# VH-VL binders against Imidazole glycerol phosphate synthase subunit HisH (hisH): the designs that were tried, part 26

Target 1, 208 residues: Imidazole glycerol phosphate synthase subunit HisH (hisH), of Pelagibacter ubique (q4fnt5)
Amino acid sequence: MNVTIVDYNSGNISSVINSFKEVAKDKVNIEVTSDLNKIRSSDKVVLPGQGSFKSCVDALNAINGLVETLNEFTVTNKKPLLGICVGLQMFADLGYEETETKGLGWISGKVSKIDNQNNKFKLPHIGWNEINIVKESKIFEGIKNKSHMYFVHSYEFIPDDKSVISATTDYSSNIVCSVEKENIFGTQFHPEKSDKLGLKIIENFLNL
Key: E = the ipSAE of ESMFold2; O = the ipSAE of OpenDDE; V2 = 0.75 times the mean of E and O plus 0.25 times the DockQ between their complexes.

## First folded at step 13 (VH-VL)

Design y3 (from x3 with heavy chain Y101W R104T, light chain Y93S; framework fv_cemiplimab; at its last look DockQ between E and O 0.04; V2 from the best seeds 0.00; counts 0 for: pae E 17.0 > 2, placed apart)
Fold by ESMFold2, look of step 13:
Structure y3 (fold): chain C 208 residues (1-208), chain A 125 residues (1-125), chain B 107 residues (1-107)
Amino acid sequence: as target 1 above (208 residues)
Amino acid sequence: EVQLLESGGVLVQPGGSLRLSCAASGFTFSNYYMSWVRQAPGKGLEWVSYISYSGSRIYFADSVKGRFTISRDNSKNTLYLQMNSLKGEDTAVYYCAREGWTFTGNWYYYAFDIWGQGTLVTVSS
Amino acid sequence: DIQMTQSPSSLSASVGDSITITCRASQSIRSYLNWYQQKPGKAPNLLIYAASSLQSGVPSRFSGSGSGTDFTLTIRTLQPEDFATYYCQQSYSTPFTFGPGTVVDFR
């Protein structure tokens, strides 16, 4: 099995690479590339994002044919894709980080700044927090409700269709921290930084 | 006040063992990766190891693999370095360092933003 | 492993001078470069992260620039407290390697 971590100049993705390779061992081939043919031939794709919504979208668009290839992989061929942090946020139609930016549009909704309730809550939302698993999801197999995951973000994805929400976390308000729509999976938290439970989520994704 | 305090550095014979400690205060210790960085007398800085938030992910420089172990006790806010099979080349000041992060230029960046004052390990006959 | 080099290995300067230290990586590290200052007998302290961003409390006479493989640290209007050793360090991939250091001595 071939799994591609998309390297589109999205920041330092070393933790994502290391975590996937640790779980994959010799049973899953992990490729790190922006090569369109290798992405097309992958069994699964990981879309990381470690920047602003705008910066990540701009970086994707800077690689000719990449967005079209991801659309084909994800929407047309319905192959499994995992978005991490801004990778999840880019599923939206629109993001409002600094400027209004068009996302991938795979899951209708928007990305907006977390309401910090007049500075009652610090941004970014950083550190370990509980997740509330709100529907059955293959990536949460073996993950108990109220498990802790690692967060670092100031913006949240607000989907139009609440049925895509697979987990939430409480920080100022009830924040979406995981989505699942058919073959499309996303986490706002960083499984690559969430120690053994994060590795379990990666394992579950690889075993889809 | 954010602080890291190393202890345990002493003179030790080649082939011996030693455990270093680093006491953390003034921040939520369990939210940070921690590293050991060493500096031989008159030499530059060498990264030795880091450990993840819970201790489940650990990495070592090749020069110490198989001889050193790293651990943490989040209930005591303490980082440890167990050094075995010590060699003369392990003589150094050992620093405890916190990996902090920031968002700048639209990207997340990590750096060793807090350092302890170091503890000297001398390996000689 | 990503090899880091620095130039010069040492330099002599007077208070009030402007100096430049260069750092080169053996492969692209984008902007994942940090600069540290170390005074004799003291721990290192972070000066610059992300190639060009000043750590809180660092005087504006320090500046960093560069991307990819070539980076510079500039100190304008050198002060007595700036005589120290300066290290670059890549935070792009493990192991997080340091440059060999540049000693800035009083002339």
Scores: ipSAE 0.007, ipTM 0.570, lowest interface PAE 10.2, mean pLDDT 89
Fold by OpenDDE, look of step 15:
Structure y3 (fold): chain C 208 residues (1-208), chain A 125 residues (1-125), chain B 107 residues (1-107)
Amino acid sequence: as target 1 above (208 residues)
Amino acid sequence: EVQLLESGGVLVQPGGSLRLSCAASGFTFSNYYMSWVRQAPGKGLEWVSYISYSGSRIYFADSVKGRFTISRDNSKNTLYLQMNSLKGEDTAVYYCAREGWTFTGNWYYYAFDIWGQGTLVTVSS
Amino acid sequence: DIQMTQSPSSLSASVGDSITITCRASQSIRSYLNWYQQKPGKAPNLLIYAASSLQSGVPSRFSGSGSGTDFTLTIRTLQPEDFATYYCQQSYSTPFTFGPGTVVDFR
């Protein structure tokens, strides 16, 4: 099995790489690349993202053919893809960080700044928080409801179709922290930073 | 009831091989890291090895590295310890133990919260 | 590897006594310290995890404290069933290591 972690200059993805390699061991070949052919031929893809929505989308678009390749992989061929943090956010139609930016549009919705209720809540949301699993998910196998995951974000994905929501977290409001739509998986939290339970989620994805 | 049951402990000659089994019941086996811990007669406890949920992560104590292998069959709720090139100092009661966890404060902490009754391995000529 | 030590190696006490066992790590293990109780011919039982958290089902007369390198297990109002060997264990890094144990017997 070949799994590609897409490296498209989306920030420091070393933790993602290390965690996935650690979990994969010799069972799965992990590729870290933006090479279109490798992505196309992969069995699964991980789409990480750090920074702003706009910067990540711009970075994707800066690589000729990358978005098209990801579309082919995810939409056309229906192969498993995991978006992490801004990677998840880019699933949306539009993001409003910095400026209105067109996302990948894989899951209808938008990315907006978390309402911190006039500074009642600090942004970014950083640290451990419980997740509320609201729908069964293949990547949540073995994950108990109310498990703590590690978050680093100021924006939230708001899907139009609420049925894609697999988990939420409480911070100022009920914030979507995981989505699932067919072969598309996304986490707002960072499983690579969420200790053994985060690794369990990674394992679950790799074992899909 | 949550339970672990070890088996396979017997008398074996030095240089011999032996496989231990640990049958788990009462909990979702695949949701836990599992460890082997041994105790020589009249001595203290020594961690031997652990294996992650699906076996993706495996670690050994230096004393057994290269000689022992750990595996699991989640479909059978069973943990295994394959012991090769056995030595006299490997003589011990071998426990399988579940690595439970709890989130306290701002981090996860792990402990061996469930133990089997142990199985005695004796290595002697 | 992280070496664990315990003090004392053994102690004698009476029912109703309060006793203290100490555990030391060769380097900081933060709060990744567990305490176990073992009776002869039996498997160890978890008493305390994360240095001071009481395992479910364990009597409140057991308590743990400490962080970094020095830890303490306290048993208040010792009961007959408390006479056993107690082990500390660090879960900070592999290889996981245990203290040598402390035998608590009748005076």
Scores: ipSAE 0.551, ipTM 0.853, lowest interface PAE 1.0, mean pLDDT 95
ESMFold2 (binder alone), look of step 13: mean pLDDT 93; pTM 0.949
OpenDDE, look of step 13: ipSAE 0.031; ipTM 0.679
ESMFold2, look of step 15: ipSAE 0.000; ipTM 0.441
ESMFold2 (binder alone), look of step 15: mean pLDDT 92; pTM 0.948

Design y4 (from x3 with heavy chain R104P; framework fv_cemiplimab; at its last look DockQ between E and O 0.05; V2 from the best seeds 0.00; counts 0 for: pae O 12.4 > 2, SAP .548 > .496, placed apart)
Fold by OpenDDE, look of step 13:
Formats: C-alpha cells, sequence, structure tokens
Structure y4 (fold): chain C 208 residues (1-208), chain A 125 residues (1-125), chain B 107 residues (1-107)
C-alpha cells in the first residue's frame, strides 16, 4: 500500500512524516511529494497544513494541477484522504483568515476565527484538550470518548451539514475538531502530536 | 562499498528486444526507489523510468512508455529494464541509479546519489 | 512536463577561476533541484541536492543556490579535475527532467 503525504509548502510537516512512518513501519510505503502521478497512484493521501488558510490554499494553487489531482483522487475516485489542521480547514468552501479565500469545497462550510469572547479565551488554542466523539468514525476505532488530543489553531471549521461532524472540543464554544464524509477525514487537532492515541488514529487511517 | 553494476547492453536490430540488469550491493536495496537514466552518444541525460521500493509504483518517460517495463527482485538486489520494440533513438548508455533521499530541514529531497557505470545499447540495422 | 534550461551551454575558464552556471525550470520546483558532474566516458556524480546541500565527499568549492525557478551552481577556485559537463535536474515532478548540460573546458 502506498500513502502520500502531500508536500506543498504547508509549513513544517516533519512531525507528520515521522509519525506516519513510525506507524507504517514496513507495512506501508510513505511518500512525501507533490508529484501528481505519485499522488494519483497512491492508495491514501494525507493533506497536512500549518499557517494561514490563505497561505495553504495559495500554496496548493501554486503547483500546477495539484488541486485538480487532489479533486480526482478524493472526489472522483473516492480514495481515502486525511486532512490535518489547516488541511481539514481547506475542505471548506470559504475561509476568512487574512482575507476571504476559496477552499477546496469538498465539505460545504466555512472557516472562521474562533470567538474568544472579547479575550476571555486566549488564541490560538494550544495544548491538550478532550475531544467529544459525537458520531462513529472509522479513524476513531479504539479511541475512547473524552480522550485528549493536541491542538494548535485560532480558526475553526463550521460545516453547513452537521452530520459530517465526528468530534468536537470545548474551547470558548463547542468547536468542530473532526469530520468524516465518506472517504474524507479531517482533524483539527494534530494526531501526530497526540501521543499513543494520536498514533492509533493514524493507524486507523492507514488500515482503512 | 555502495555500488551499482549494469549489464546486458548489446547490439540489436530495430524492433528487437533486450533486457538489462543492474546488480546492487552495499546498501539495503529495498529501501530505495530505483531509476534508469539513459544518454545517447554525445547527448544529454534522459530519465527513463523509476520503480518504488516493492515495485508497487512504476512510471515511464513518454518516449518509452508501452515499450519498456521495469521490475526489481529485492531478494536478488537486482533491477531490470525490459526493452521491447527497440528503435534507433533508443541507442544510448543506460545507467542504473539509486534514488536517494535526505531530510534537510522540513522536507524530503531526492537525488540520484549512486550511479552505475552504464551499459551501452546499440539499435542498428 | 517541466522544461529545464541551462546557461551557458559552454564556457572556458582557467584553473583558479570562479565560475557560475545557471539553471532554470519552466515552473516552480521549489528546492527540488540537483546538480551533477559528468566527465567523458564516466557516469554522472551527484554534487548538490535540494538546491544548496553539498553531497558528501564533494569539495566545498562547489555550492548551489536558488529556489523556485532559478538556480545557480558556483565553483570557486576551479581545479583541473573540475573541467567536465554539469547537469541540473528537477526531482519535483515526474517525468524527472535534466537540463541540457553546461560544458566547462580549459581556456
Amino acid sequence: as target 1 above (208 residues)
Amino acid sequence: EVQLLESGGVLVQPGGSLRLSCAASGFTFSNYYMSWVRQAPGKGLEWVSYISYSGSRIYFADSVKGRFTISRDNSKNTLYLQMNSLKGEDTAVYYCAREGYTFPGNWYYYAFDIWGQGTLVTVSS
Amino acid sequence: DIQMTQSPSSLSASVGDSITITCRASQSIRSYLNWYQQKPGKAPNLLIYAASSLQSGVPSRFSGSGSGTDFTLTIRTLQPEDFATYYCQQSYYTPFTFGPGTVVDFR
């Protein structure tokens, strides 16, 4: 099995790479690339993202054919894709970080700044927090409700269809931290930084 | 010592077939993508094909697609290039190359860090 | 496909000179650019990877720079053994493509 971690200049993805390789070991080939043919031939794709919504989208668009290839992979061929942090956020129709930016539109919704209630809550949301599993998810197999995951973000994905939400976390409000729609999976938290339970989520994705 | 050794290059008629071999030693063969790169006499370098660790991913240059096949036997530390329907323009020294990788900074980078000495394939009537 | 170009196609220099070879990609390849040295009748040798990283065993007089579409290879204090053909190669997209090469010969 071949899994591609998309390398599109989305920030430091070393932790993602290391965690996926650790979990995969010799069972799965991990590829780190933006090569379109390698992405097309992959069995699964990981879309990481750090920084702003706009910067990540711009980075995707800066690579000719990448968005189209990802669309073919995810939407047309319905192969498993995992978005992490801004990677998840890019599933939205629109993001409002820095400026209004068009996302991938795979899951209807928007990405907006977390309401910190007039500085009552510090942004970004950083650190460990419990997740509320609200729907059965393939990547949450073996994960107990109220498990702790590691977060680093100031914005939240707000889907139009609430049925895609698989988990939330309490910070300022009940914010979405994981979604699942058919072959599309997304986590706002960083499984690669979430110790053994995060690795289990990665394993679950690799075993889809 | 890390090394690659190509063999099988000979004179063949147009339309003929030939299989090249590349013997690898000194490194864990199955941990690397392998490529063939060719060089026509007096010309530059042209990438031909690569094969992934287990052979699950294969890609060819358009110039050889449909005519060449690439394979590997990790138990024998050997890379192969099966060339069919050979043409005059296929005349070249064929190099076996290891696609090495490094992680300087935040990204993995790849380069052909080990090359064989090449084997000459001549296609002529 | 990504087209690679090099400039100049050839240059003449003397021992001790500093020379610069440029490589350009038809579109951004970020830092996925490698430089190779090839002498007549020999296989290419990797000099620089990731645009600016020196391959182990390569003399420090070789250096690479650039990102995106424009790259340079610099050889300081040219030595007799440095007269050869130099190729750039992008490893960002398949098919992998090489520049046409730059011949560095004696003045």
Scores: ipSAE 0.000, ipTM 0.544, lowest interface PAE 12.4, mean pLDDT 92
Fold by ESMFold2, look of step 13:
Structure y4 (fold): chain C 208 residues (1-208), chain A 125 residues (1-125), chain B 107 residues (1-107)
Amino acid sequence: as target 1 above (208 residues)
Amino acid sequence: EVQLLESGGVLVQPGGSLRLSCAASGFTFSNYYMSWVRQAPGKGLEWVSYISYSGSRIYFADSVKGRFTISRDNSKNTLYLQMNSLKGEDTAVYYCAREGYTFPGNWYYYAFDIWGQGTLVTVSS
Amino acid sequence: DIQMTQSPSSLSASVGDSITITCRASQSIRSYLNWYQQKPGKAPNLLIYAASSLQSGVPSRFSGSGSGTDFTLTIRTLQPEDFATYYCQQSYYTPFTFGPGTVVDFR
């Protein structure tokens, strides 16, 4: 099995690479590339993202044919894809970090700044926080409700269809921290930085 | 005030062992990866090891792999470096360093933003 | 492992000069390069992260540029307190290797 971590100049992906290779060992081939043919032939894709919504979208668009290839993989061919942090946020129609920017549009919704309730809550939301698992989920298999995951973000994805939400976290409000819609999986937290339970989520994704 | 304070550096004979400590204050210690970085006399900086938030994931430079271990006690806000089978080439000032973040938004980069003062380890007969 | 080199190994300059230090990685590290300043007997201090982003509190006379394998640190109006050793460091893959350093001496 071949799994591609999309390498599109999206930030520091070393933790993602290390964590996926640690879980995959010799049973899953992990490719790290932006090569379109390798992405097309992959069994699964991981879309990491760090930085602003705009900078990540701009970085994807800077690679000719990449967005079209990801659309074909994800929407047309319905193959499994995991978005991490900004990778999840880019599923949205629109993001409002820096400027209004069109996302990938795979899960209808928007990305907006977390309401910090007039500075009652510090931004970014950083550190360990518990998750509320709100429906059955393939990637949360073997993970107890109220488990802790690592967060670092100031913007949140707000999907139009609440049925896609698989987990939330409480920080000022009920913030969406995971979505699951058919073949599309996303986490706002960083499974690659969430120690043993994060590695379990990666394992669950690889075993789909 | 965010601070890191190393201790435990002394003169040790080759083949000996030594445990370094780094006391952290002024921040939530368990939210950060921590590193050890060393500098031999008159030489440049060499990254030695880092440890994840809970201590469950650990990485070493090849020069110390198998001889050094790294640990942390989040209840005491303390990072440790256990150094075994010490050699002359391990003589250095050892720095404790925090792997910090710089934002806005979901935008973060890892850099060593806070350093301790260093503690000198000398390995000599 | 990613090897980092720096050029020059040392340089002499006068107050008010503009100087440039070059750092090269053995393979692409994109923009995941940090610069540190170290004065004798003291711990390093972070100057620049992500190749070109100035750390808070660092004077604006410092700047960084580059991506991929080639990076530069520039000090535009050199001050007496800038006498130090400068290290680049990649933060893309472990081990997070440092360059060998550039000593900046005042002429």
Scores: ipSAE 0.007, ipTM 0.556, lowest interface PAE 10.7, mean pLDDT 89
ESMFold2 (binder alone), look of step 13: mean pLDDT 91; pTM 0.936

Design y5 (from x3 with heavy chain N31Y, light chain Y93S; framework fv_cemiplimab; at its last look DockQ between E and O 0.03; V2 from the best seeds 0.00; counts 0 for: pae E 14.6 > 2, placed apart)
Fold by ESMFold2, look of step 13:
Structure y5 (fold): chain C 208 residues (1-208), chain A 125 residues (1-125), chain B 107 residues (1-107)
Amino acid sequence: as target 1 above (208 residues)
Amino acid sequence: EVQLLESGGVLVQPGGSLRLSCAASGFTFSYYYMSWVRQAPGKGLEWVSYISYSGSRIYFADSVKGRFTISRDNSKNTLYLQMNSLKGEDTAVYYCAREGYTFRGNWYYYAFDIWGQGTLVTVSS
Amino acid sequence: DIQMTQSPSSLSASVGDSITITCRASQSIRSYLNWYQQKPGKAPNLLIYAASSLQSGVPSRFSGSGSGTDFTLTIRTLQPEDFATYYCQQSYSTPFTFGPGTVVDFR
């Protein structure tokens, strides 16, 4: 089985690479690349994203043919894809971090700044927080409700269709922290930084 | 034991304002999306608005957008509907409804599984 | 917005009859279709969710079917308590629109 972690200049993705390779061991071939042919031939794709919504979208667009290849992989061929942090956020139609920026448009919705209620809540949302698993989920198999995951973000994805929401977390409001729509999976938290339970999520994705 | 109870429906003049309340009991209110649904006399059901667990996600039907606001106070187990710039066409029984959820296959499905008795709003001079 | 239609708008039936009510969406809503029953002077009650799943406590004489755009509610062996108005409702996308209702009257 071949799984590609997309390397598109999204900042330091060392933790993502290390965690996926640790779980995969000799069972799954993990490639880290932006090579379009390798992405097309992958069984699964991981789309990490760190930094701003705009900087990640700009970085994807800077690689000729990459967005089209990801769209073919995900929407046309319906192969499994996991978005992490800004990777999940880019599923949206629009993001408002820095400027209004078009996302990938795979899951209708928008990305907006977390309402910190006049500075009552610190941004970014940093650290361990409980997740509320709100539907049956392939990637949360064997994960107990109210488990803790690691967060670092100031913006949130707000999907139009709430049936895609697989988990929320309570920070200033109930914010979406995981989505699951057919072959498309996304987490706002960082499974690569969420200790044993984060590695379990990675394992569940690899075992799809 | 599970109950929703609306209040605040009265006669108001066109252009007026009114706030409806819905008191919830017998379930963990903060775990559910809540909706308002209205029914004009002798007419069918019209979904008006919903609000997410914390109030961070709010949606309105076009017929009321910009005139109505929805809020909740999870510490008081209460849902609110603020109605401004009322028109004759807003005359209806207003129901609050709990949005229950269930899974089928790998997908979340939801429906209004608990309804209040309704409160009548009449907009007339 | 997704328009919902129902057919017939009303029907007369006798106790023991089997009846069918149809609901049509203006675009695919997959299986995001609910059915509600409303008796005069009462709030609606959920009968069917996810197109075909019976709500707890609903008698087995009720059944739902369909996906995409065309949906059916069937009541077999109609009972006196089944004379009511029936609404379909899509929960696929906002606004969550209802059908116009079907009145089932005693003949």
Scores: ipSAE 0.007, ipTM 0.460, lowest interface PAE 14.6, mean pLDDT 89
Fold by OpenDDE, look of step 13:
Structure y5 (fold): chain C 208 residues (1-208), chain A 125 residues (1-125), chain B 107 residues (1-107)
Amino acid sequence: as target 1 above (208 residues)
Amino acid sequence: EVQLLESGGVLVQPGGSLRLSCAASGFTFSYYYMSWVRQAPGKGLEWVSYISYSGSRIYFADSVKGRFTISRDNSKNTLYLQMNSLKGEDTAVYYCAREGYTFRGNWYYYAFDIWGQGTLVTVSS
Amino acid sequence: DIQMTQSPSSLSASVGDSITITCRASQSIRSYLNWYQQKPGKAPNLLIYAASSLQSGVPSRFSGSGSGTDFTLTIRTLQPEDFATYYCQQSYSTPFTFGPGTVVDFR
């Protein structure tokens, strides 16, 4: 089993790499690369992202053939992919961070700034918060409802089809924090920073 | 052609030791977990042990734990089974098997998709 | 450990018959169930993986079904080369365990 963490200059992904390697424990081969052939031949892909929506999309597009390869992997071949934070957000059709930016369009929807209700809530949303599991998800096996995950974001993914939502979190409003659509998984929270339960989610993905 | 070829099976005395080898060809050896499965004469199949890609993960059946060791040399595309303190009940044809995997319905499933021809180990006084 | 059982232990059939072999796990193994065919003096061959997926090269007359704890292998039109011993095996957790086998012989 080969799992590729896509390294496309999306910020510091060291925590993602370390957590996935720790969980893998040689059960799977973890590759960290932007090599198209390795991505194409991998069994699973992790798409991290810590920058802005625009910066992450631009970074993807800066690597020739990467978006096409990811589309082939995820849409055509329907292999498992996990998006983390901005990685999840890039699933959308459009993002509105900095400027209107076209996303990957894998899940219809948009990424918009969280309404903080006239500064009643501080942005970015940082720290531990409970997740509301609203739908059964393959990556939430063994995860109890109301478990705490670690968040760092100012924007939210708003899917057109609410059936893809697997979990939400309460901050200002009820915001989406996890989605699942066939082979596509996404978390707004950072499982790599969410202690044992976050690692369990990673494990669940690796064990798909 | 994908192939596994076991060797080393012979007659040994109880308490003796023996090392089996399995030569792999036709596929990237280091990309697969490998297992040993044995079959006593006229009996069913019994899983013995597996080893991970690099050998960092190893597991044994309780019946052989503490007596057998499994190893691999990826540079030689070879799997090994070191058998110590052999007992009569260890008499069997020993197969090496590749643990293949396939994606279906958003899950990966595993099976022994490639087998060697087996090598007979006889433990008798 | 997960115990595997099979039924029947043996059966006699004729060419052209349709036969069914059952396999049961002591606990749920989801769809992590494989079927193997073994002929005398030969190594086992993989027939079905993931409970119902036909291994490449295996004739379509073989089919598998089931999930959880109960599984079945069906051979729709038995051919002369199908007379052999069949084993189920769970790949859900270690130690991996096989069923005791089902011998399919000539009637």
Scores: ipSAE 0.014, ipTM 0.589, lowest interface PAE 8.4, mean pLDDT 94
ESMFold2 (binder alone), look of step 13: mean pLDDT 93; pTM 0.951

